# Designs tried in a protein design chat: VHH binders against Formyltetrahydrofolate deformylase 1, mitochondrial (PURU1). Part 3

Target 1, 298 residues: Formyltetrahydrofolate deformylase 1, mitochondrial (PURU1), of Arabidopsis thaliana (Mouse-ear cress) (q93yq3)
Amino acid sequence: GESLDSSVSPVLIPGVHVFHCQDAVGIVAKLSDCIAAKGGNILGYDVFVPENNNVFYSRSEFIFDPVKWPRSQVDEDFQTIAQRYGALNSVVRVPSIDPKYKIALLLSKQDHCLVEMLHKWQDGKLPVDITCVISNHERASNTHVMRFLERHGIPYHYVSTTKENKREDDILELVKDTDFLVLARYMQILSGNFLKGYGKDVINIHHGLLPSFKGGYPAKQAFDAGVKLIGATSHFVTEELDSGPIIEQMVESVSHRDNLRSFVQKSEDLEKKCLTRAIKSYCELRVLPYGTNKTVVF

## First folded at step 10 (VHH)

Design t02 (from r03 with S31D S53D G54S W56Y D61R R100S Y106H D107S)
Fold by ESMFold2 at other seeds, look of step 11:
Structure t02 (fold): chain B 298 residues (1-298), chain A 121 residues (1-121)
Amino acid sequence: as target 1 above (298 residues)
Amino acid sequence: EVQLVESGGGLVQPGGSLRLSCAASGFTFSDYAMAWYRQAPGKGRELVAGITDSGYTSYARSVKGRFTISRDNAKNTLYLQMNSLRPEDTAVYYCAKTGSRYGPLHSFDYWGQGTLVTVSS
């Protein structure tokens, strides 16, 4: 009875809704009213209308009581609005209920990005499930990273490669059940056939501010050249090297006061931060590709 | 204008077979991943099967081994061969195309009108 609500305190959980349709009058009002009518509270609301396309993108963050507004009802309520506006996309995620994205990590010799992602994952700061780590370099089992992987039950797959055989079919089999792939300094170029066969997103980290400095540009070379600014770019992989839509870019100043060790450390810190932020943004539904090669990052 | 037109639905007995077709137009069919979704009465839409532009396939666990997705890029047509049909397969089946090739919202965003499949004794 009469004391039912007084015996149970509400537990509010976060939700995210992303909406994409042709721009029209009243979209924001209808979407926000949907949340408010169910007792939800909006914590953030972002809108983007590109100047030349007459399309509407939005992302809302809200908290709600899943007893009053069950997970399946959330989907149905937003789908009703989506149908009304002929929406091109309407997606809800509720992190405490919905399964995490599954990813695989690929790398070659350098592991600074892998180590950062593993630590952020362990700390609960990276909302993914890591299915495996794949590398074309074998690693001794007594290293810190290998002990970490063993301790957490994350398989490490050594897949030796040559110029004649990149073993892409082996890699495809290993990653078939992932939601997207992360190249954490994987120095082999994935073929167009691999990308088509995988059919899902692949996210890379590049040293430098694309589109400048395509290809390899090792920190040692930049140091010897006397640069005053370094950068890192995280982007979607396409068949054309280092040309896919950009997710995140970061920069840092360097000077004559940096020796090689400090310069390399700054470069590596930039790369690991840039990649980690790009993956978080992806998983939080902040990355919305638009146009030919652009992104909205809310 | 993207158009997806499904056909091949109907009434079947349990254990029977149907082949669904989806005629696609208004885009370069061979460049996009395609999928079949279904929606039973009173339920949300669910993925049934997907196929990439290069032919890699994936299936919901409930249909794997019974359903086969395929595409004919020369005819701009997507297919779903449905064997060993069960009453739980009763739904409206939708052909779907991705709206974008990239991003976490790389979901199937363009939909056909649907074709009804009814499996009952």
Scores: ipSAE 0.014, ipTM 0.404, lowest interface PAE 6.8, mean pLDDT 84
Fold by ESMFold2, look of step 10:
Structure t02 (fold): chain B 298 residues (1-298), chain A 121 residues (1-121)
Amino acid sequence: as target 1 above (298 residues)
Amino acid sequence: EVQLVESGGGLVQPGGSLRLSCAASGFTFSDYAMAWYRQAPGKGRELVAGITDSGYTSYARSVKGRFTISRDNAKNTLYLQMNSLRPEDTAVYYCAKTGSRYGPLHSFDYWGQGTLVTVSS
């Protein structure tokens, strides 16, 4: 028959909604109906209901027309459902409209994680704003990474630290305007006072499969011990060393054919990939708390 | 160091009221979601009520309409007003704080010592 407005093509944008509440009949139907009633189209829907726990987790990805379903109305409509189910968490992100998360990166000598994150950020694959890079190691201005930071207007702050003076008040001032902090091989332990003063999430990369290999375990010692698997773990930082909720883990096989150099290279490759994926998952609302020290990662 | 100190528990007759308080210190109270959990003898902890940093509240079905969670950010204090108490409300009540204030990661990682509420004749 006749087509009205067929020449107008809507600009569709992606949205993400995360929901966490006490389990009940009909939650998925209500959430999906909310999206569909506004002309949105669901691209993905993940649900987790733990055994013997009366809780419900979901993450939906959808596309929608922001003229027909304005950003503030998206919040209001999901909030109405949140109130109906007594939800403890209902969060919407619309990446093309919402401000990117602001982060600061802390590192020490090794920069393989920093370099990977900068490349992914440059390629548009890491949805953050990097406010600064902080290190307890000075770097020459003519290196590739330092020129990259200068070219992109990202400050590099050298903060000389010792075990007796971690300079944490200086670091707190530098990161006060961030949404979360990333330890990209920062080898100083952040104190409980720092964590309380910062008061936001801190994400770390560890060079092993937690909870095994907590603390330092040098690559040479693992190599000499003849391990057949290596790993990396990205996790939230708490006052207890290497014990916060795990976000991402990666593994790789090693064998007698690896020398120390190839062993270290494989380990570094795992770390940079693991951290980058953890940050992306966090920013995409894929990481939810579960139990006492666990996560759901959709 | 995060500290959560509950008070206001006690013995009360069925149909009575109690008001629980949780004094919070060691963090920026207004930035975090807070909750009350309870644990009856021989049972796991269960959510009673929660309140976000923006003031949105949620309640377990068993207490909705009888309990009211609130917060006073100026005093760093979380409250639970409990009305029309029943024997099945008997439990240790815990104040809880999330470990995160951004994104969907909500885990109640910090707990108080608890305050006992006993509802009996």
Scores: ipSAE 0.006, ipTM 0.296, lowest interface PAE 10.1, mean pLDDT 84

## First folded at step 11 (VHH)

Design u02
Fold by ESMFold2, look of step 13:
Structure u02 (fold): chain B 298 residues (1-298), chain A 122 residues (1-122)
Amino acid sequence: as target 1 above (298 residues)
Amino acid sequence: QVQLVESGGGLVQPGGSLRLSCAASGFTFSSYAMNWVRQPPGKGLEWVSGISGSGGSTTYADSVEGRFTIIRDNDKKMVYLQMTSLKTEDTAVYYCAKTGRRYGPLYDFDYEGQGTQVTVSS
């Protein structure tokens, strides 16, 4: 005899579809029929139709046989539905087949968000490819973070900035091949020209609930003010500082029993969890802009 | 680069007709659905109509169905909006848009033209 690999039956794989259009009769039926006609099975379906607005949002999760319903055919079939309803947004992802989103991480001095994202990424819990890390602060090559980046082949780019030159053209070149940017505590304000030149989404983490406290150390500012509730906010970046559509917010109660150290720790824990959850929701097609400055988050 | 150039807008009386045109370039025109969107004075964008890449399927917002007709000519890379029975609420800047898909959850109608003004008034 001989050793042979066992014959593998077709594996059912998950797919996700999001749909956004003007509300109309029969949308759910048409979308469901598209999946069912190809032998797919819907595992979850979420719909949002806001009151007094004539718009429809949906997100479906399904499983299917990629031999019977090839990946390109999935796109074509949902494209036909999109054309029928003039959809404002129709996106399909099949995580086991589709390329992961490519991101760059930007930060300044504090690295708690970067470290969390690197560890979640290493553990397979953050479905992205990290193309590089960019910072306006130098880091010694023998630190744990720098050793981690070197071990995994992730470039670190130190971009020395001044108030007169934020080096935005250099940053644009470094991130040209990314799908979106993540500001993991990047304390420089990105200009309108940068945002236009990049032309893709930029997701930020803000230390506090929006509308935010303005300043360099929000946890210390909030502690000194005696607040009873702290938070973190992850949002899209627009030309207006800290004003873009919110993706995720997290909160935690604090009291007089918190000293500055425990207060800061709680704040940092919120920030890293909030950003990570926002990035995961974005990559899973759960986040759609809605209204002038709102989001649907399925 | 994607280019969309709208024309054919103007002043018209209620009940009148108007035909908008959109010249497209910079992409494989027949592969994409095309849409008309509009922005009424002081309001956000509102989807009006769409047509499949082949031209075989058309869709309309409820407010314009039966009154507007979307047409495309893939040889000339043109899309048109034939508007009839116009009402004052049809007053808006009209934009032509390509349905796009990019990596990531971001998707877009590519409306990069200046638009064309339609004004319906008595």
Scores: ipSAE 0.000, ipTM 0.225, lowest interface PAE 11.8, mean pLDDT 83
Fold by ESMFold2 at other seeds, look of step 13:
Structure u02 (fold): chain B 298 residues (1-298), chain A 122 residues (1-122)
Amino acid sequence: as target 1 above (298 residues)
Amino acid sequence: QVQLVESGGGLVQPGGSLRLSCAASGFTFSSYAMNWVRQPPGKGLEWVSGISGSGGSTTYADSVEGRFTIIRDNDKKMVYLQMTSLKTEDTAVYYCAKTGRRYGPLYDFDYEGQGTQVTVSS
């Protein structure tokens, strides 16, 4: 064996570590030393210790040389610290090595969120594999979105639904190999049976600021009420409609000079950005459970 | 106000059996999955087994699958861990915990009791 010369810089790759345990003295010092002792460089470090909960959450972003600190050793080194603190969770992701999340996208008629997600995915800005797109609306094969899906080998499944048959068993079969689902303006309510059968996270985008303006036409309600703020909410789906833990909310100011169409356009722009950011935050391990229905979002 | 009281631990020889019990109060018991976690001497907490709120689904860590059985009684608000074919590496304090929310690969466990000591030694 011959060593590399000193003029060759190591190829550094990013890693993320999330840690959750009961609060104790010295946790940050131990976690940061784990990274530094292996020659890693911390680029970001977030800590949350809620008052009166005796719990510690952290998320670190770092870069490291995978030759000097192999992927399995990263897990082992953090696990040693997890054992010391009795941690309930210690999770590492290394995006360049670890498999991407597999997702399916569900939508109805409106495709502004789908289009934004496809563009971000194509540009490498969403670290997911899109297994399929499912809709209860048929789309002509000569539209831009359908051409995009065909070019990239992403199946589009038209699942015609009625009030009597939401075809949830068909959808379950189509999504059985995914890590989570994204409702990109899917205007059907998923049943409790569907949610139990799927058993994994489902992330939705709601048109409006929850908990206000629940239901199917928030823009019209906001317009008629004369609100000065409109927005969008991305949240986890639970059996209770529009009530799951919130991941991201975005807002925009409006005035008397906006008509209904401009309210809708502003909301659609926020929806696509809000959903995209929520999905990215989820995939980057920034979204952690907190309390009964809250989140930590680093 | 969550209260979990573990019992049934003790000293056993390898190959022996024990049944751990957990009495639960202070929450809607049938609404939560229940778990056993354990802490070996000088080590962190390990998840051992879980059971859904209805009792319809059970799960086990690889190290205990086939040897341990988790059972719940929603009427009595009890959860049990039937342990058989015990090994020295099963030595730990065992805690009963309710499952918190799952977010991707993250698992949260809410435990409150003193635990019960299991020691497997020749």
Scores: ipSAE 0.036, ipTM 0.418, lowest interface PAE 5.7, mean pLDDT 84

Design u04 (from t01 with G50A W56Y R101T)
Fold by ESMFold2, look of step 13:
Structure u04 (fold): chain B 298 residues (1-298), chain A 121 residues (1-121)
Amino acid sequence: as target 1 above (298 residues)
Amino acid sequence: EVQLVESGGGLVQPGGSLRLSCAASGFTFSSYAMAWYRQAPGKGRELVAAITESGYTSYAKSVKGRFTISRDNAKNTLYLQMNSLRPEDTAVYYCAKTGRTYGPLYDFDYWGQGTLVTVSS
């Protein structure tokens, strides 16, 4: 215990707590009292109580002194409250103490999403460790993206595929030490066997506003159809193509004055931004499952 | 490959007790939440009890106070102690492991082959 408060500057670090249980009176008060009793301060608090499910979702952001409230005690204190409310889900992350999520990035020909993610990662705006990049397309070592990967020690794995052999066992081995996968325009369909064998979240970017325009090459299809609104969707991957819970969607207006090149450019800009926001939201514990195939995104 | 092998099922009279075990391999057992599910004939699987990697437990309302889930991380084994058994507890009981599907919340999507529990009146 310090004797002179004005002579010592405590180190305050951020924490995030997400909570899901059956709705009851006083949950927010109990959760906030937990933080306050340890000298923590809440900087943000989001709550969702859906109309017909009688459930409670919350996400709190707070700062605290890890000497006064040690990391393991944070877990124990929130778990005590979780047990009182019979909650299955109470999760804490403390980004400055907890290890970053480890991810692998999968792509095919187009690299606009990969490039955006690498730049955001370099700028400290994407809080992940990138273990490797995997592609079914070989790239010359003197390209901008390959030089970037080499400079930062991120392996690039070329895994040649055919329609008869997608080499999913090879990919599974390469990604075994990751927390989740990101499909940054990986144009091969992952099988149910791959998804079961991997057993963790897989996040995809789809060109288009799902559930509409399912399938590959949505930009060309939309251009040919003369649409006035284009979009991008980032979602969790399930065994059914382009049908998993949606994390983020973005839209842009287009018109007859767009040629194919400008149309595609707008589409690519949407895709890279949409995927990057989805991954950031996931890592910040903002994405919670809801209902059968929906999400809460705080 | 993840392997979950259940044992300890059998025939028991109402009011009796059974202890189920689930031997786990192919993953770091202590790092994952685990659960027991059951499936009665002609019905879907339902959650019975769950336990997190840190030991927090949760129970279906129908079994709360009668069943106790526990884990032994040194032996990679999940347990279900079932007391005061009723005929409606008759089912195949499955051991399950979380896959962390759809964000930070747990979803149990890996099951063993099951062990039959029959409670005869």
Scores: ipSAE 0.012, ipTM 0.273, lowest interface PAE 9.2, mean pLDDT 84
Fold by ESMFold2 at other seeds, look of step 13:
Structure u04 (fold): chain B 298 residues (1-298), chain A 121 residues (1-121)
Amino acid sequence: as target 1 above (298 residues)
Amino acid sequence: EVQLVESGGGLVQPGGSLRLSCAASGFTFSSYAMAWYRQAPGKGRELVAAITESGYTSYAKSVKGRFTISRDNAKNTLYLQMNSLRPEDTAVYYCAKTGRTYGPLYDFDYWGQGTLVTVSS
């Protein structure tokens, strides 16, 4: 029969589509037919219909030939379906073609989350462009982190803050060209005015399992109390401290065999992994608003 | 300070048309998705139409084909053209701005004071 030389096969690339509308008969069939009619192949399809809200959420992953189904045509075809169902939202990303999300990273003294994110970013495992790093702590230029930032052309901005002046207007200017912000252990509380002025998502990492552990809780306190579980929570920032919709939570057991050093290391490992996964999920269109203060995470 | 001021509501007979406007100030209008919501007496607030910063539109099934949302970024104004009005369209109509997206979908957190549309003989 057919050719045995696979070198003439089409180049297939991944696409992601997220859809949000009022629930109706036939939505999944129409969406899947759209992809199939263009020669695309669905690799994954997630649907959530909340029992009481008559609302439909879906996320599909597919591969397709961009010669047969050009990027702009993908948008047009899904827009046609969105109009048919009166969709509130229809979003397509094609990671190999579309620009990466631009982020800025804010931190204070502790850099374990920053270091993890920089390594994941370098390895191609975090699909973002990092526009800058902002901190209220100055760092020596000969540290590993600062040399990494210089090597990759990522600016580091020291913004000296006090209790009386958090320098939020200066931070707003530095981050105006970003798609969202990441608080990688930034220990200053962002004001409601900052959040409204920025107007886009801000993602934080908290060192415990929210909502039960709002605010600061030093690792030594948890260690001295003899806890058997530690956790980390990554969430959206709102005006109310540590109360925004949760994106990711992680937990790990600890025991009497942990000393303070190993306990702190486990806590830091949870925080960096939790934050990194939350950002990746966000960039892959897996995080959707749901209800008053909830998320769907596909 | 963010301000959204709706206008253009009023009394109209069934089959008539109205054009709602929402004057926006206190933010970079072109950078945010906008929407119209409505609340009929004794009912909850419901989405009518939305428009992204890039111009993608969506509509509730009950108004599709009759209403058109649009924006003029040069004038910082959101519009809702309402044609073929029906008594069930009677409601207070609210202009809304995104406050936080929480992922790829918009969440409309800031609302105007509303403008009343009454469809009756």
Scores: ipSAE 0.016, ipTM 0.363, lowest interface PAE 5.9, mean pLDDT 85

Design u05 (from t01 with L105F)
Fold by ESMFold2 at other seeds, look of step 11:
Structure u05 (fold): chain B 298 residues (1-298), chain A 121 residues (1-121)
Amino acid sequence: as target 1 above (298 residues)
Amino acid sequence: EVQLVESGGGLVQPGGSLRLSCAASGFTFSSYAMAWYRQAPGKGRELVAGITESGWTSYAKSVKGRFTISRDNAKNTLYLQMNSLRPEDTAVYYCAKTGRRYGPFYDFDYWGQGTLVTVSS
């Protein structure tokens, strides 16, 4: 029969493990030994132990042979360690085996974030499955973005909204099979009823450094005010406007040498980069809840 | 509106069995991790068992091997099969659904009203 040189060669695949428990002696040793005992190799390891809260957070990246260490056994082995430490959470992802996160993208008129996300997704740099794009603005079918969506089989749903009807039940139906939502410049405020009905994470991009610049502060107004720093914040959406846990923030200097066009371009570049990084960090299990409204971002 | 309705509790002798059910409505059941929690008199709530969207399960040490969590996505129903019941399993059992997680960890934010399980001779 079978050729040992060609038919049994191992294929090593990446895995990620995140862990949270009460702090104790020896946690890292046990977690790393679990990986090593199965022939895995750690490529990266991050730990955070906050002062005076006696909890432990970690994230490991490793490669392993899925024939030698089957996917379900990876979960079981880490869960055994979790039980030993009374752990609150132990989560493994293996991107080549586990389904990609499914997302829907919501936007209004401005599409710079959508376009960047589609390019990153096409290039294999955004590890998601985009189920649909939803907007309260109609777009002509002959535009580049609409042709892109049609070519890749991504539905675009125009959901006309008014002040009296945000059509949130229609949106809920469209997104029912997603893992999380991305607001890529969606300018309607999602109600508490929507957030409860959806019941999963919603990630937003804000054009300023929260909490200092809450609300709508259009780029033209910031330009006219003569600001010297611009920023972008990506955060989880809660019922309180622009107040959810922050995932990523970015800043850029501006000066009197920026005209309105260059100012707007810098602002849009920050927003698209900030949102894209936040989504990637979320999908790679780098974003962990911490404290009352904070995150650990490994 | 999200609704979780537990049933199947009651009085049972030690060593007996019960099957709890949780009828879910008002959300896409198959998209959420679900769990059973319990609360004994005078104690805080504790996790009994969890099941992910993809069907992976986790159990408290005290119930592993005796209890089985399962889900029927076609019927929007969560189950807990409880075997070899002990007096210390006496508690109100709650069906729970994940809410907004703010990351990869499961946090069960929505609860039913509970169903009482009493294990006594």
Scores: ipSAE 0.192, ipTM 0.578, lowest interface PAE 2.9, mean pLDDT 87
Fold by ESMFold2, look of step 11:
Structure u05 (fold): chain B 298 residues (1-298), chain A 121 residues (1-121)
Amino acid sequence: as target 1 above (298 residues)
Amino acid sequence: EVQLVESGGGLVQPGGSLRLSCAASGFTFSSYAMAWYRQAPGKGRELVAGITESGWTSYAKSVKGRFTISRDNAKNTLYLQMNSLRPEDTAVYYCAKTGRRYGPFYDFDYWGQGTLVTVSS
């Protein structure tokens, strides 16, 4: 039942629902009716049913009146449908009500990805709360980056590391209250023990098109190999180096007219964009696990 | 040293009942969602029932109303009470724990060896 109340101004807010279950007839109809029955309006709907897996994935975007359909009722209504289809994976986010994802940013010496992410965050284009920035390199307290962090109340933690001591227990303590980590050119390999201890997602940016050119120094390797396409890859971190599920890849053409400097500049520009898009997609519930090492990215 | 050990399977007549147990060790049981999956001969592994760390439950359509998932966090044990069993419930039943997750979903990628349930006269 839709009702209008002239004494209360309606505020329509966006919601996102993602769903995964065994494939069955009528799932989309049931999910859509849940939204429509509460006066919600669907703005977008994506479905994926992989071949030979008998599973169903979907993501819907909708707007609704939170007075008519309170936040807790949204959860309950979708959970009732999840129960009907035997689904464990039914997740709702309402960005204007729900707290933003909290992240920590890890980097080493180069800060071009950090600077871009802080710029996007300040402009409202990166939908996260940044709890801290962690680096294994010290920075002078009166630099532009450090001044920016101080102005916005974002702690910077210098964690001095060596090959013999990566100080992973110290890093774990610093990031315990985050929803996921972002490696913005953090050049230390995170151990399997760190990944197990953290227990949440870690998103990395790789300077190149995985699985090709794994490891360090991919720009120089690609330049010397004479490639005609360069790129960047953002992926989940696993114990196996540069092998986790890919979230986003971007490419650009290069030619004989590029020297090493212009080649590297193009690659770094791709890194900034690729990482930003990957984080945004993750926070918007567009990145779903699929198969053994794949993702659905709606 | 994550270990999931299922027990309680066997041969049962149609309409009968069985209670499956899964003893868990090597992790903080109460912090993870748990599930039962099954695999019938020649078919893929399918979700039967799940239970979140907060105790919220979900069931496959084919077993809803007949099966009940529960957990005892003090004993690190997951249960599946199976009533009104049918021949189509014949399968190897696996206890599963959430593992490393990617994105907003649970990803059940730690498994036991399974316990066979056969429903036949």
Scores: ipSAE 0.191, ipTM 0.532, lowest interface PAE 3.2, mean pLDDT 86

